VH-VL binders against Cysteine desulfuration protein SufE (sufE). Designs and how they scored, part 1

No score or structure here was measured in a lab: all are predicted.

Target 1, 144 residues: Cysteine desulfuration protein SufE (sufE), of Wigglesworthia glossinidia brevipalpis (q8d2j8)
Amino acid sequence: MNKFIKKINFIKNFSSCENWEEKYLYIIELGNKLSPFPEKFRKNSNLIPGCQNDSWIYLIYENTKKIKFYGDSNSLIVKGLIAIIFILHEDLKLSEILTFDVKPYFNKLSLTNYLTPSRVQGLSSISKFIKKSARCLLIKEKIL
Below, numbering starts at 1 at the first letter of every chain, in headers, positions and changes, except where a header shows other numbers; Kabat numbers aren't used for antibody chains.
F, E and O are the ipSAE of ESMFold2-Fast, ESMFold2 and OpenDDE, as the mean of both directions, binder to target and target to binder. V2 is 0.75 times the mean of E and O plus 0.25 times the DockQ between their complexes.
Where letters were taken out, [cut] stands.
The coordinates of atoms that the task and the answers printed are left out; those that the model quotes come from them. Centres of patches stay.

## First folded at step 10 (VH-VL; from x1 with heavy chain K52R T59K)

Design x2
Fold by OpenDDE, look of step 12:
Structure x2 (fold): chain C 144 residues (1-144), chain A 121 residues (1-121), chain B 112 residues (1-112)
Amino acid sequence: as target 1 above (144 residues)
Amino acid sequence: EVQLVESGGGLVKPGGSLRLSCAASGFKFRYAWMSWVRQAPGKGLEWVGRIRSKYDGGKTDYAAPVKGRFTISRDDSKNTLYLQMNSLKTEDTAVYYCTTEYYLSGYFDYWGQGTLVTVSS
Amino acid sequence: DIVMTQSPDSLAVSLGERATINCKSSQSVLYSENNKNYLAWYQQKPGQPPKLLMYWASTRESGVPDRFSGSGSGAEFTLTISSLQAEDVAIYYCQQYYSTPTFGGGTKVEIK
């Protein structure tokens, strides 16, 4: 299980960073808090398309209706970005993930203001992949 | 204070090789994207290539004119950036600048004084 | 690669007068997702390396005087020196970092 900071505290911490370098380091720190990515999930089917660095995401829906997020990347900064996205999705139901929009939070944090276009696209790809995964889980669980 | 000091420039014959170094200080080098930019005498600026931070995948990119001949590398333990130049051509004659790139943005915020490479028969 | 074109190649302006430098890109460097223009300006004085002057098309680098301003969006940009000073004599370059970095050809600014 990911030992992530709560969304509200993350927003506070991120906003308290004095400059982009501090934010950058904080992102890296968050990436290091990702749960180990099980090797059995490191398949092409879990590879995020359109990401500048090889990145993987896998969602597990437990019987308790809790969603476990697994993510990894060859880029530590991308790992951190994945962690942020996971934090933003905390406590959401599978059905809620389908309509959840991370863009308002990225704007609030100015996260996308200083990234390359390809990196911004990567964030979008991660978000889309999570929605796709959630949809698949809903179908599998016969909720949809 | 950020400092970038290039070295290794000099006179070399066409077809020869040369390795440039850039000693960096005053910032967290291991997290920085680094680029080489060159300027032929009396001409404009030309991007040569970049190396990303290890923390951002460590990938390299090169301009088409130098691709396959030039190699960019870094030693984070020594805070040093390198440019290995092989199969040098007369058109490679230029002042070569070591530059930092702002974190994940792509513009060049710090520049060294440059080192002159002259390729001549 | 995105081609950057500057105009004019050379500009002579009297002290205290306005200097205007134009930069055009072969395609837009405005990213719709964040509404940012990936365009920077550099100043290079004789015998010196380039110095970052402007980024995101219109944001001044720290220490850059207020007389320098950047404007434009998409594929057309302008660097303006509202009142040219003697120390402003230099070659100015635009550079896009929307994709693989490319520079304009430079504009030489001299005192008339």
Scores: ipSAE 0.733, ipTM 0.913, lowest interface PAE 0.8, mean pLDDT 94
Fold by ESMFold2, look of step 12:
Structure x2 (fold): chain C 144 residues (1-144), chain A 121 residues (1-121), chain B 112 residues (1-112)
Amino acid sequence: as target 1 above (144 residues)
Amino acid sequence: EVQLVESGGGLVKPGGSLRLSCAASGFKFRYAWMSWVRQAPGKGLEWVGRIRSKYDGGKTDYAAPVKGRFTISRDDSKNTLYLQMNSLKTEDTAVYYCTTEYYLSGYFDYWGQGTLVTVSS
Amino acid sequence: DIVMTQSPDSLAVSLGERATINCKSSQSVLYSENNKNYLAWYQQKPGQPPKLLMYWASTRESGVPDRFSGSGSGAEFTLTISSLQAEDVAIYYCQQYYSTPTFGGGTKVEIK
């Protein structure tokens, strides 16, 4: 499982990129650092609706009650965008994920400046799906 | 310096086929979205289609008049973009330009000199 | 597809005078989530490929003289050449990239 990058390091590295080409390549690099997506969770219930590329997200508690984020896409750039959103949710509890807004970070980093409208919509879809996944995990926790 | 050099244009009869190539240099081709834009003699510009990088799924998109007849492909090991044109019509007569789209942006920042395709009886 | 309409089809302007080229889209090309107008302008001189002048409606491409400026938002846009030079004789095209790319019909700019 590849090392998860800290939010502070992401902001520094992304801001240090000289142009969009460097940012683009860095986004792909971040996607490559995601843990392998478990094949048992690669199913339709974990597909992100409203994303042009097949993309999956799954949230689970690890043995130590830490939240583990799994994400994958058949597009390496979308996989990188998923990784960025995961980084922005660093150290949040499930209840905090429900109210967390990624949009100020997108605006501050000018992340969407170079993206098509469908790509910007894709980022929103990813963020909304994480909230839905966190709510589902909270409900499961209360039942169990 | 970015360079785009088209080749493969020529005279072809209606119903025929041609394959255009675009040799690219001076940028990281494998990460770029690439497009074809055409211009009929004395007329305006018309987008033909695009191919995304494999890092964005490699998807192709086509303008309605060419959908099903034209196929865009790329060979990242040779930094080359291709346009396969089948079932050619006289209205396909144009100069065909190879263009780049600035990483996910959708406007065309670099253009080749173009190659002329003439479809006539 | 979004239809792009340019006006006028051609215009003649004296050297040093202001040239104004209009472009209208059949629907808004402003995306509210990022507040960007997905509009570009191109210059095409005779016998040459098009050259990018402007993107995001008003951002000048590197190396383009500052006498070129873009304005407008939503569905109506203008390219202005504040003081026309001889080398500015060309056909100018607008292009939207909000969705499937489409171009305006072009505006030919001439001296006199």
Scores: ipSAE 0.049, ipTM 0.710, lowest interface PAE 6.9, mean pLDDT 87

## First folded at step 12 (VH-VL; from x2 with heavy chain K28R R30K)

Design y5
Fold by OpenDDE, look of step 12:
Structure y5 (fold): chain C 144 residues (1-144), chain A 121 residues (1-121), chain B 112 residues (1-112)
Amino acid sequence: as target 1 above (144 residues)
Amino acid sequence: EVQLVESGGGLVKPGGSLRLSCAASGFRFKYAWMSWVRQAPGKGLEWVGRIRSKYDGGKTDYAAPVKGRFTISRDDSKNTLYLQMNSLKTEDTAVYYCTTEYYLSGYFDYWGQGTLVTVSS
Amino acid sequence: DIVMTQSPDSLAVSLGERATINCKSSQSVLYSENNKNYLAWYQQKPGQPPKLLMYWASTRESGVPDRFSGSGSGAEFTLTISSLQAEDVAIYYCQQYYSTPTFGGGTKVEIK
């Protein structure tokens, strides 16, 4: 299980960073807190398309109706970005993930203001992939 | 204070090779994207290539004119950026600048004084 | 690659007068997702390396005097020196970093 900071505390911490360098380092720190990515999930089907670096995401829906997020990347900064996205999705139900929009949070944090277009696109790709995964889980669980 | 000091420039014949170095200090080098930009005598600026931080995957990009001939590398333990130039052409004659790129943005915020490379028969 | 075109190639302006440098890109460098223009300006004085002057089209780098301003969006940009000073004699370059970095051809600013 990911040992992530709560969303509200993350927002506070990120907003308290004095400059982009500090934010950058904090992102790296968050990436290091991702749960180890099981090798069995490192398949092409879990490879995020459109990312500048090879990145993988896998969602597990447990019987307790809890969602476990797994993510990894060849880029540590991308790992951190994945961690942020996971934090933003905390406590959401599968059905809620389908309509959840990360953009308001990215804007609030100014996260995308200093990224290359390619990196911003990567964030969008990650979000889309999570929604796709959630949809598949809902179908599998016969909720949809 | 950020400092970038290029070295290794000189006179070389066409077809020859040369390796440039850039010694960096005053910032967290291992996190920085680094680029080479060159300027032919009396001409404008031309981006040569970049190397990303290992924390960003460490990938390299090159301009079309130097692709396949030039190689950018870095030694984070020595805070040093390198440019290996092979199969040099007369049109490669230029002052070569070592530059930092602002984190994940892509503009060049710090520049060295440059080192002159002259390719001539 | 995105082609950057500057105009004029050379500009002579009297001390205290306004200098205007234009830069055009072959395609828009405005990213719709964050509404940012990936455009920078550099100043290069004789015998010196380039110096970052402006980024995101209109944000001044630290230490840059207020007389320097950047404007424009999309594919057309302008660097303005409201009151030219002697120390402003230099070649100015625009550069896009929307994709693979490319520079304009430069504009030489001289005192008239």
Scores: ipSAE 0.757, ipTM 0.918, lowest interface PAE 0.8, mean pLDDT 94
Fold by ESMFold2, fold request of step 14:
Structure y5 (fold): chain C 144 residues (1-144), chain A 121 residues (1-121), chain B 112 residues (1-112)
Amino acid sequence: as target 1 above (144 residues)
Amino acid sequence: EVQLVESGGGLVKPGGSLRLSCAASGFRFKYAWMSWVRQAPGKGLEWVGRIRSKYDGGKTDYAAPVKGRFTISRDDSKNTLYLQMNSLKTEDTAVYYCTTEYYLSGYFDYWGQGTLVTVSS
Amino acid sequence: DIVMTQSPDSLAVSLGERATINCKSSQSVLYSENNKNYLAWYQQKPGQPPKLLMYWASTRESGVPDRFSGSGSGAEFTLTISSLQAEDVAIYYCQQYYSTPTFGGGTKVEIK
């Protein structure tokens, strides 16, 4: 049900922004397109440790082979950064999520050039939480 | 043309309070991180604190010497930054500059002309 | 907090000659994840507010003359004015933005 822009179009659109203000506003726009976060999953167990703002992520099978990503934050810019990370994981299987490295994309797009170290660490925390969630889903898949 | 104009400086006794304002124009104020930086007469620069854009969660951060005594706020509809200074000490005597932090960075790209606060008996 | 130390406190240089200002931080301001040095330089001319010159240690702010350059990495940085002009008389400050912002004590540049 996600209405996410395709990864290749995201990279093109982000790269075509003339300056950081345009990139900043585009990041906020991407966050606004995330599916509403279900209140049933808004629990402390789904809070991302190490983020500067309260942020939630939840992964669940939408069908037998498709992963649904839910994310939210009390900061619109952080919500946009979550959306970007979700876009980068487009169409990955659980096993691929475990080995996927977002850092080459951050470098290619110069996404972190304008961020504080604490904010960059927050992006790393988001990525690690996604991997943790993917490991949990893989374990459940093997025991079922 | 980016413009930052501070006002509200003056003479105040130790233990007193004072409120500074910074009128902003020429940029999208509501998306900006805003900071206060001070400079005691004849001395160097000292960061006082910041307030983030509401779109970044609106959090404030303060330097240790002012934490608990100073409060930074903003009114995005008026393009105005505020610094409420309570329990003032003589060491708070300085020119106070309103500054912008470049989006999510931490360096200060635009500066106002400053307003002088003198804390003296 | 990260302590920033500048040297020298003052510097007298003949017009057209090279001026070099040093800045040291009490810990590295290089963030390995993005390979950026969180170091800025400011110029404060007499009677004026500070003005941004450099960020990320070596990136010149728009409109800053080519004679200004920044170098260094980690905990040691320099600002160089390759050919000092009369309008360059000012106090220069380094600032780290790796964490809670802190400034160096300043270096006053004068014409000899």
Scores: ipSAE 0.045, ipTM 0.703, lowest interface PAE 7.0, mean pLDDT 87
Fold by ESMFold2, fold request of step 14:
Structure y5 (fold): chain C 144 residues (1-144), chain A 121 residues (1-121), chain B 112 residues (1-112)
Amino acid sequence: as target 1 above (144 residues)
Amino acid sequence: EVQLVESGGGLVKPGGSLRLSCAASGFRFKYAWMSWVRQAPGKGLEWVGRIRSKYDGGKTDYAAPVKGRFTISRDDSKNTLYLQMNSLKTEDTAVYYCTTEYYLSGYFDYWGQGTLVTVSS
Amino acid sequence: DIVMTQSPDSLAVSLGERATINCKSSQSVLYSENNKNYLAWYQQKPGQPPKLLMYWASTRESGVPDRFSGSGSGAEFTLTISSLQAEDVAIYYCQQYYSTPTFGGGTKVEIK
């Protein structure tokens, strides 16, 4: 059972925010709901390249063959953006993560319209890192 | 109502130091990115530098002419932005404005009235 | 740094007539990933601080009259005052926020 708000509820809540200040505060709130990042996975191999702030992502199979997403950042707004990307990947199996494109959702929600180019590039880096992590899990699954 | 009130301007000799303050009210200061923008008498606008919210890592950025000489800091408990100016030059003579940046976007939505800094012998 | 160039340096326009201010950047301020132009316009009346007028090239700040409009994309932008009023006498500045913020040199608008 996910700790996060379901994708459809996120889209509804974000879209109902009246202005960018409400959206900004909601993004921070979502980041604060992320599970604590396990310290044993806080290492350079899980550090996202190309992010302005130190940010980590780790993907692992749970015992039920469901994929668990861990994420953290030393910036509350970036941590919130990571949380949004995790919500968008809700209920996707590994093969679906490899082909999933977050950009149509960002465009539909106008999420990037008010971010600096550096922040938008950071979102792209997060998405690429998730795909890299998913490919690594697929290789391990084939061996096992 | 958003208010930004600068203070600490005055006359300083070249090589001297001066500290500007900006008292803020009417918004959530601790989440805001803050900037200093200056305007030499009869001239245009020039960005001086910024400080991000602590909740965005607290990073500072500076324009090249002031890098290494100016330091921006903030005290979230007092809702106050600071500009420490060292090794002042005559070309630093300007009205200094305290500004807010709109939530991660980089344009300046609120401005103070400014405080005059004059650097001359 | 991105250099912003405004033209003309000053212009005089009759009351009720159209004023046009141009701004050019040394490189594009259109970000391809979100298709947004990182350009703002400010109005500065004598003895006052600058006031935000437009952002994202063409979006009016709250309380700005409809006679103000912005257009352009990439590296060339225009601020238009469709029917000049006495209270519009000011210096107008463009500013890019694609990267390190920089301002144009200003355009003084006067009544002819």
Scores: ipSAE 0.042, ipTM 0.701, lowest interface PAE 7.3, mean pLDDT 87
Fold by ESMFold2, fold request of step 14:
Structure y5 (fold): chain C 144 residues (1-144), chain A 121 residues (1-121), chain B 112 residues (1-112)
Amino acid sequence: as target 1 above (144 residues)
Amino acid sequence: EVQLVESGGGLVKPGGSLRLSCAASGFRFKYAWMSWVRQAPGKGLEWVGRIRSKYDGGKTDYAAPVKGRFTISRDDSKNTLYLQMNSLKTEDTAVYYCTTEYYLSGYFDYWGQGTLVTVSS
Amino acid sequence: DIVMTQSPDSLAVSLGERATINCKSSQSVLYSENNKNYLAWYQQKPGQPPKLLMYWASTRESGVPDRFSGSGSGAEFTLTISSLQAEDVAIYYCQQYYSTPTFGGGTKVEIK
């Protein structure tokens, strides 16, 4: 989170890239800025199903009102794509995450126009898993 | 100026082995997905396999006729793509092209001149 | 694997006339989430490697003359040379990259 780019600056910077190579390298840069993934949460239950690369996501309350997103992948480009999706969810509450749609942002940024179908499906799997993780955290909160 | 130069082709007997190299220059090799495509004399194009960049997990994929016999590798420090061909068959006779795939897509934007592999007794 | 079928196998066209090459895939190569057709066209002149002409079905590669155009969607595609030139004599291949890459059998274009 610390020194992590805000959504408005991400959109500006990504849109300023002149070609796909610049966008590709920027995506990798964003992934490198993710907080280290806690090894205690590197479990199969946090593994994103349907991704060709091993990828993990874990959501936790950092304090009473702020949700911390952890993400990692054995692919630096996928890790960067996870970082982008996290940026798009900045400052959303759990209930807002459940209804949030990343697809309009992907379309506006033309993010998927350069990707294979399997890679585009991977982005959908990441987004779906975030919603699953948010539902699990919300249920856990209500039960306590 | 992008250049791809294949080498290592030649005559080999069935059951033999051969290693092809592709020297790359003029682009950022370490970020590129690389493929091998072959063309039997007088025939059409056939994709052989690919290796992804390390930054996309480094996974290899192979066409069914070569799975288990061919191995694609890369040396990013030398900007070189390799194709190790084992248990060669006469049907593997072809010109082998080294190609680049445009970042995270599957079409082939740069091609080498090819190197001929002939498998015969 | 997705099978790519080109027609005709060979095409003879007078200089300055239109050449039309067809390509069919055994399943759709249009991906609904991004509305892109994962189809490319290549030109191969005698003694040369293939050269990329078109990608995303209808997007011309840099440096390709505007007499080359691509059309179609889903499972049926066309490469058109609006006014055939002598240097266009070649074999043309379609290729899908929706999944494991596969090529059509090629169409040889000759001057009549």
Scores: ipSAE 0.043, ipTM 0.705, lowest interface PAE 7.0, mean pLDDT 87
Fold by OpenDDE, fold request of step 14:
Structure y5 (fold): chain C 144 residues (1-144), chain A 121 residues (1-121), chain B 112 residues (1-112)
Amino acid sequence: as target 1 above (144 residues)
Amino acid sequence: EVQLVESGGGLVKPGGSLRLSCAASGFRFKYAWMSWVRQAPGKGLEWVGRIRSKYDGGKTDYAAPVKGRFTISRDDSKNTLYLQMNSLKTEDTAVYYCTTEYYLSGYFDYWGQGTLVTVSS
Amino acid sequence: DIVMTQSPDSLAVSLGERATINCKSSQSVLYSENNKNYLAWYQQKPGQPPKLLMYWASTRESGVPDRFSGSGSGAEFTLTISSLQAEDVAIYYCQQYYSTPTFGGGTKVEIK
């Protein structure tokens, strides 16, 4: 399980950064907090398409109905971005992931204001992949 | 204060090689994207290539005219950016600037004074 | 690659008068997801390296005088010097960083 800061605290911390450099460093810090990615999950099926760097995401739906998020990337900054997205998805029900929109948060944080278009698209790809994964889990669990 | 100091320029014959260095100071170099931009005498600016921070994968990109001939590298322990230029052509004659790219954005916020590379027979 | 075209190639303006430089991109450099124009302006004085003036089309870099302003969106941009000063004599370049960086051909600004 990823030991991330709570969403609300993350937002506060991120918003308190004085400049983009600080935000950048904070993102890196968050990336370093990702739980180790199990090698058994490092499959092509878990490779996020459209990312500039090889990145993997895998979700586990536990019997407690909690979702465990695993992510990794060859880019530490992307790891951080993945971490942010995971933080934003905290405490969501599996079904809620399907309709969850990260864009308002990205805007609020001005996260995409200093990213290349490709990186912004990467964020979208990550989000889409999570939704796809969630959908698959819902089907597997016969919820859908 | 951010400082970028290029060195290594000089006269070289076509087909020759030259290695430029850019000594960086005044900022956290290891996190910065770095680019080379060149300017032929009396001409405009031309992007040569970039190297991303290792924290962002450390990938390099090159302009088509130099791809396969030029290599950009960095030594973060020395705060130094490099441009290895092989198979130099006369059209490579230019002042070469090292530049910082604002984090993950892509515009060039700081520039060195440049170093002149002259490729001539 | 996105082609950047500047106009005019050269401009002579009297001291204190307005100088207007245009920059056109072959395709839009406005990204819809963040509504940002990936366009920068640079000033290069004789014998000096380029200096960043504007980024995101209209944001002045720190230390840049207020008489400099950037405007435009999409594929058409303008750099304006509201009141040309002697120290403003330079070549100005636009540059897009929406994709692989490319520069305009430059506009030489001189005193009339």
Scores: ipSAE 0.793, ipTM 0.927, lowest interface PAE 0.7, mean pLDDT 95

Design y5
Fold by OpenDDE, fold request of step 14:
Structure y5 (fold): chain C 144 residues (1-144), chain A 121 residues (1-121), chain B 112 residues (1-112)
Amino acid sequence: as target 1 above (144 residues)
Amino acid sequence: EVQLVESGGGLVKPGGSLRLSCAASGFRFKYAWMSWVRQAPGKGLEWVGRIRSKYDGGKTDYAAPVKGRFTISRDDSKNTLYLQMNSLKTEDTAVYYCTTEYYLSGYFDYWGQGTLVTVSS
Amino acid sequence: DIVMTQSPDSLAVSLGERATINCKSSQSVLYSENNKNYLAWYQQKPGQPPKLLMYWASTRESGVPDRFSGSGSGAEFTLTISSLQAEDVAIYYCQQYYSTPTFGGGTKVEIK
């Protein structure tokens, strides 16, 4: 569903940006590649707490054992950040999401070096929300 | 070259209104956070407020002394930042600077020459 | 809001000598998640707007001479001019951008 670049290629591309402005523009580009967010999922239960901008995330666990990620925000840059987080979670099993840490990748990419503390907190909130959603799915699937 | 040019300053009576403009050039204005910072005569710097890029939600923040009286807006098609000042007070007398904020960071990397606003009876 | 306090209010230094300006914040402006100090320094010469000198406490803005250096972490910071030049006469301001931006009261640097 999501036509995201592969994680390894994303890391290469992001690291090849000459400056923060280029990274900023690339983030915006990634945000524009998010799959359309179904309005039926735009509920308060899917609203990410702790984000400065209204943002929503919804996960679908398919019969193929693949996870489908949906995200949206009133901020395009936040959409891009959501896209990055989705990319980082690619090919993970549902159970692996619970222990996956995005911080090493953020550090590697220097993603948090030019953000306000509030925006950094927003990234953490997104990650936590994904973990929470994954846990709920695991319970629903009677895996936990 | 980045250029910020403020205009609209002048003399106004207490309770009056004034609108400042800042014409920006030399950078991608639509992606930039913009702030107003003022300086009373012979005094220090005081942050007035900011407006984020529409790509970052476009939200505004204001300092407590001006909240409810001042409004910051922008026209990206004209590369212009605005400061609408209502219910002006004598303590609002200052040089008002238009500033850019580095992308998502919050420090002020470029400043205009400023425009003087004098509030006096 | 975070209150910024500078010291001294004014400083007279001989040409070629070291000038030291201190800045204290009412709370830490070091963010633990990225280990960045959200602190900037500005220079304002008479009749001119402020100019950015330093950001992230110790990173010099492009074009700023290497005689300017920033140090400190948490709630205490220092701007140092290793060898004061005539063109360095100005008022210097620290500013935190950890939260709602606030400035120090400024330090006037003059030639002794």
Scores: ipSAE 0.785, ipTM 0.927, lowest interface PAE 0.7, mean pLDDT 95

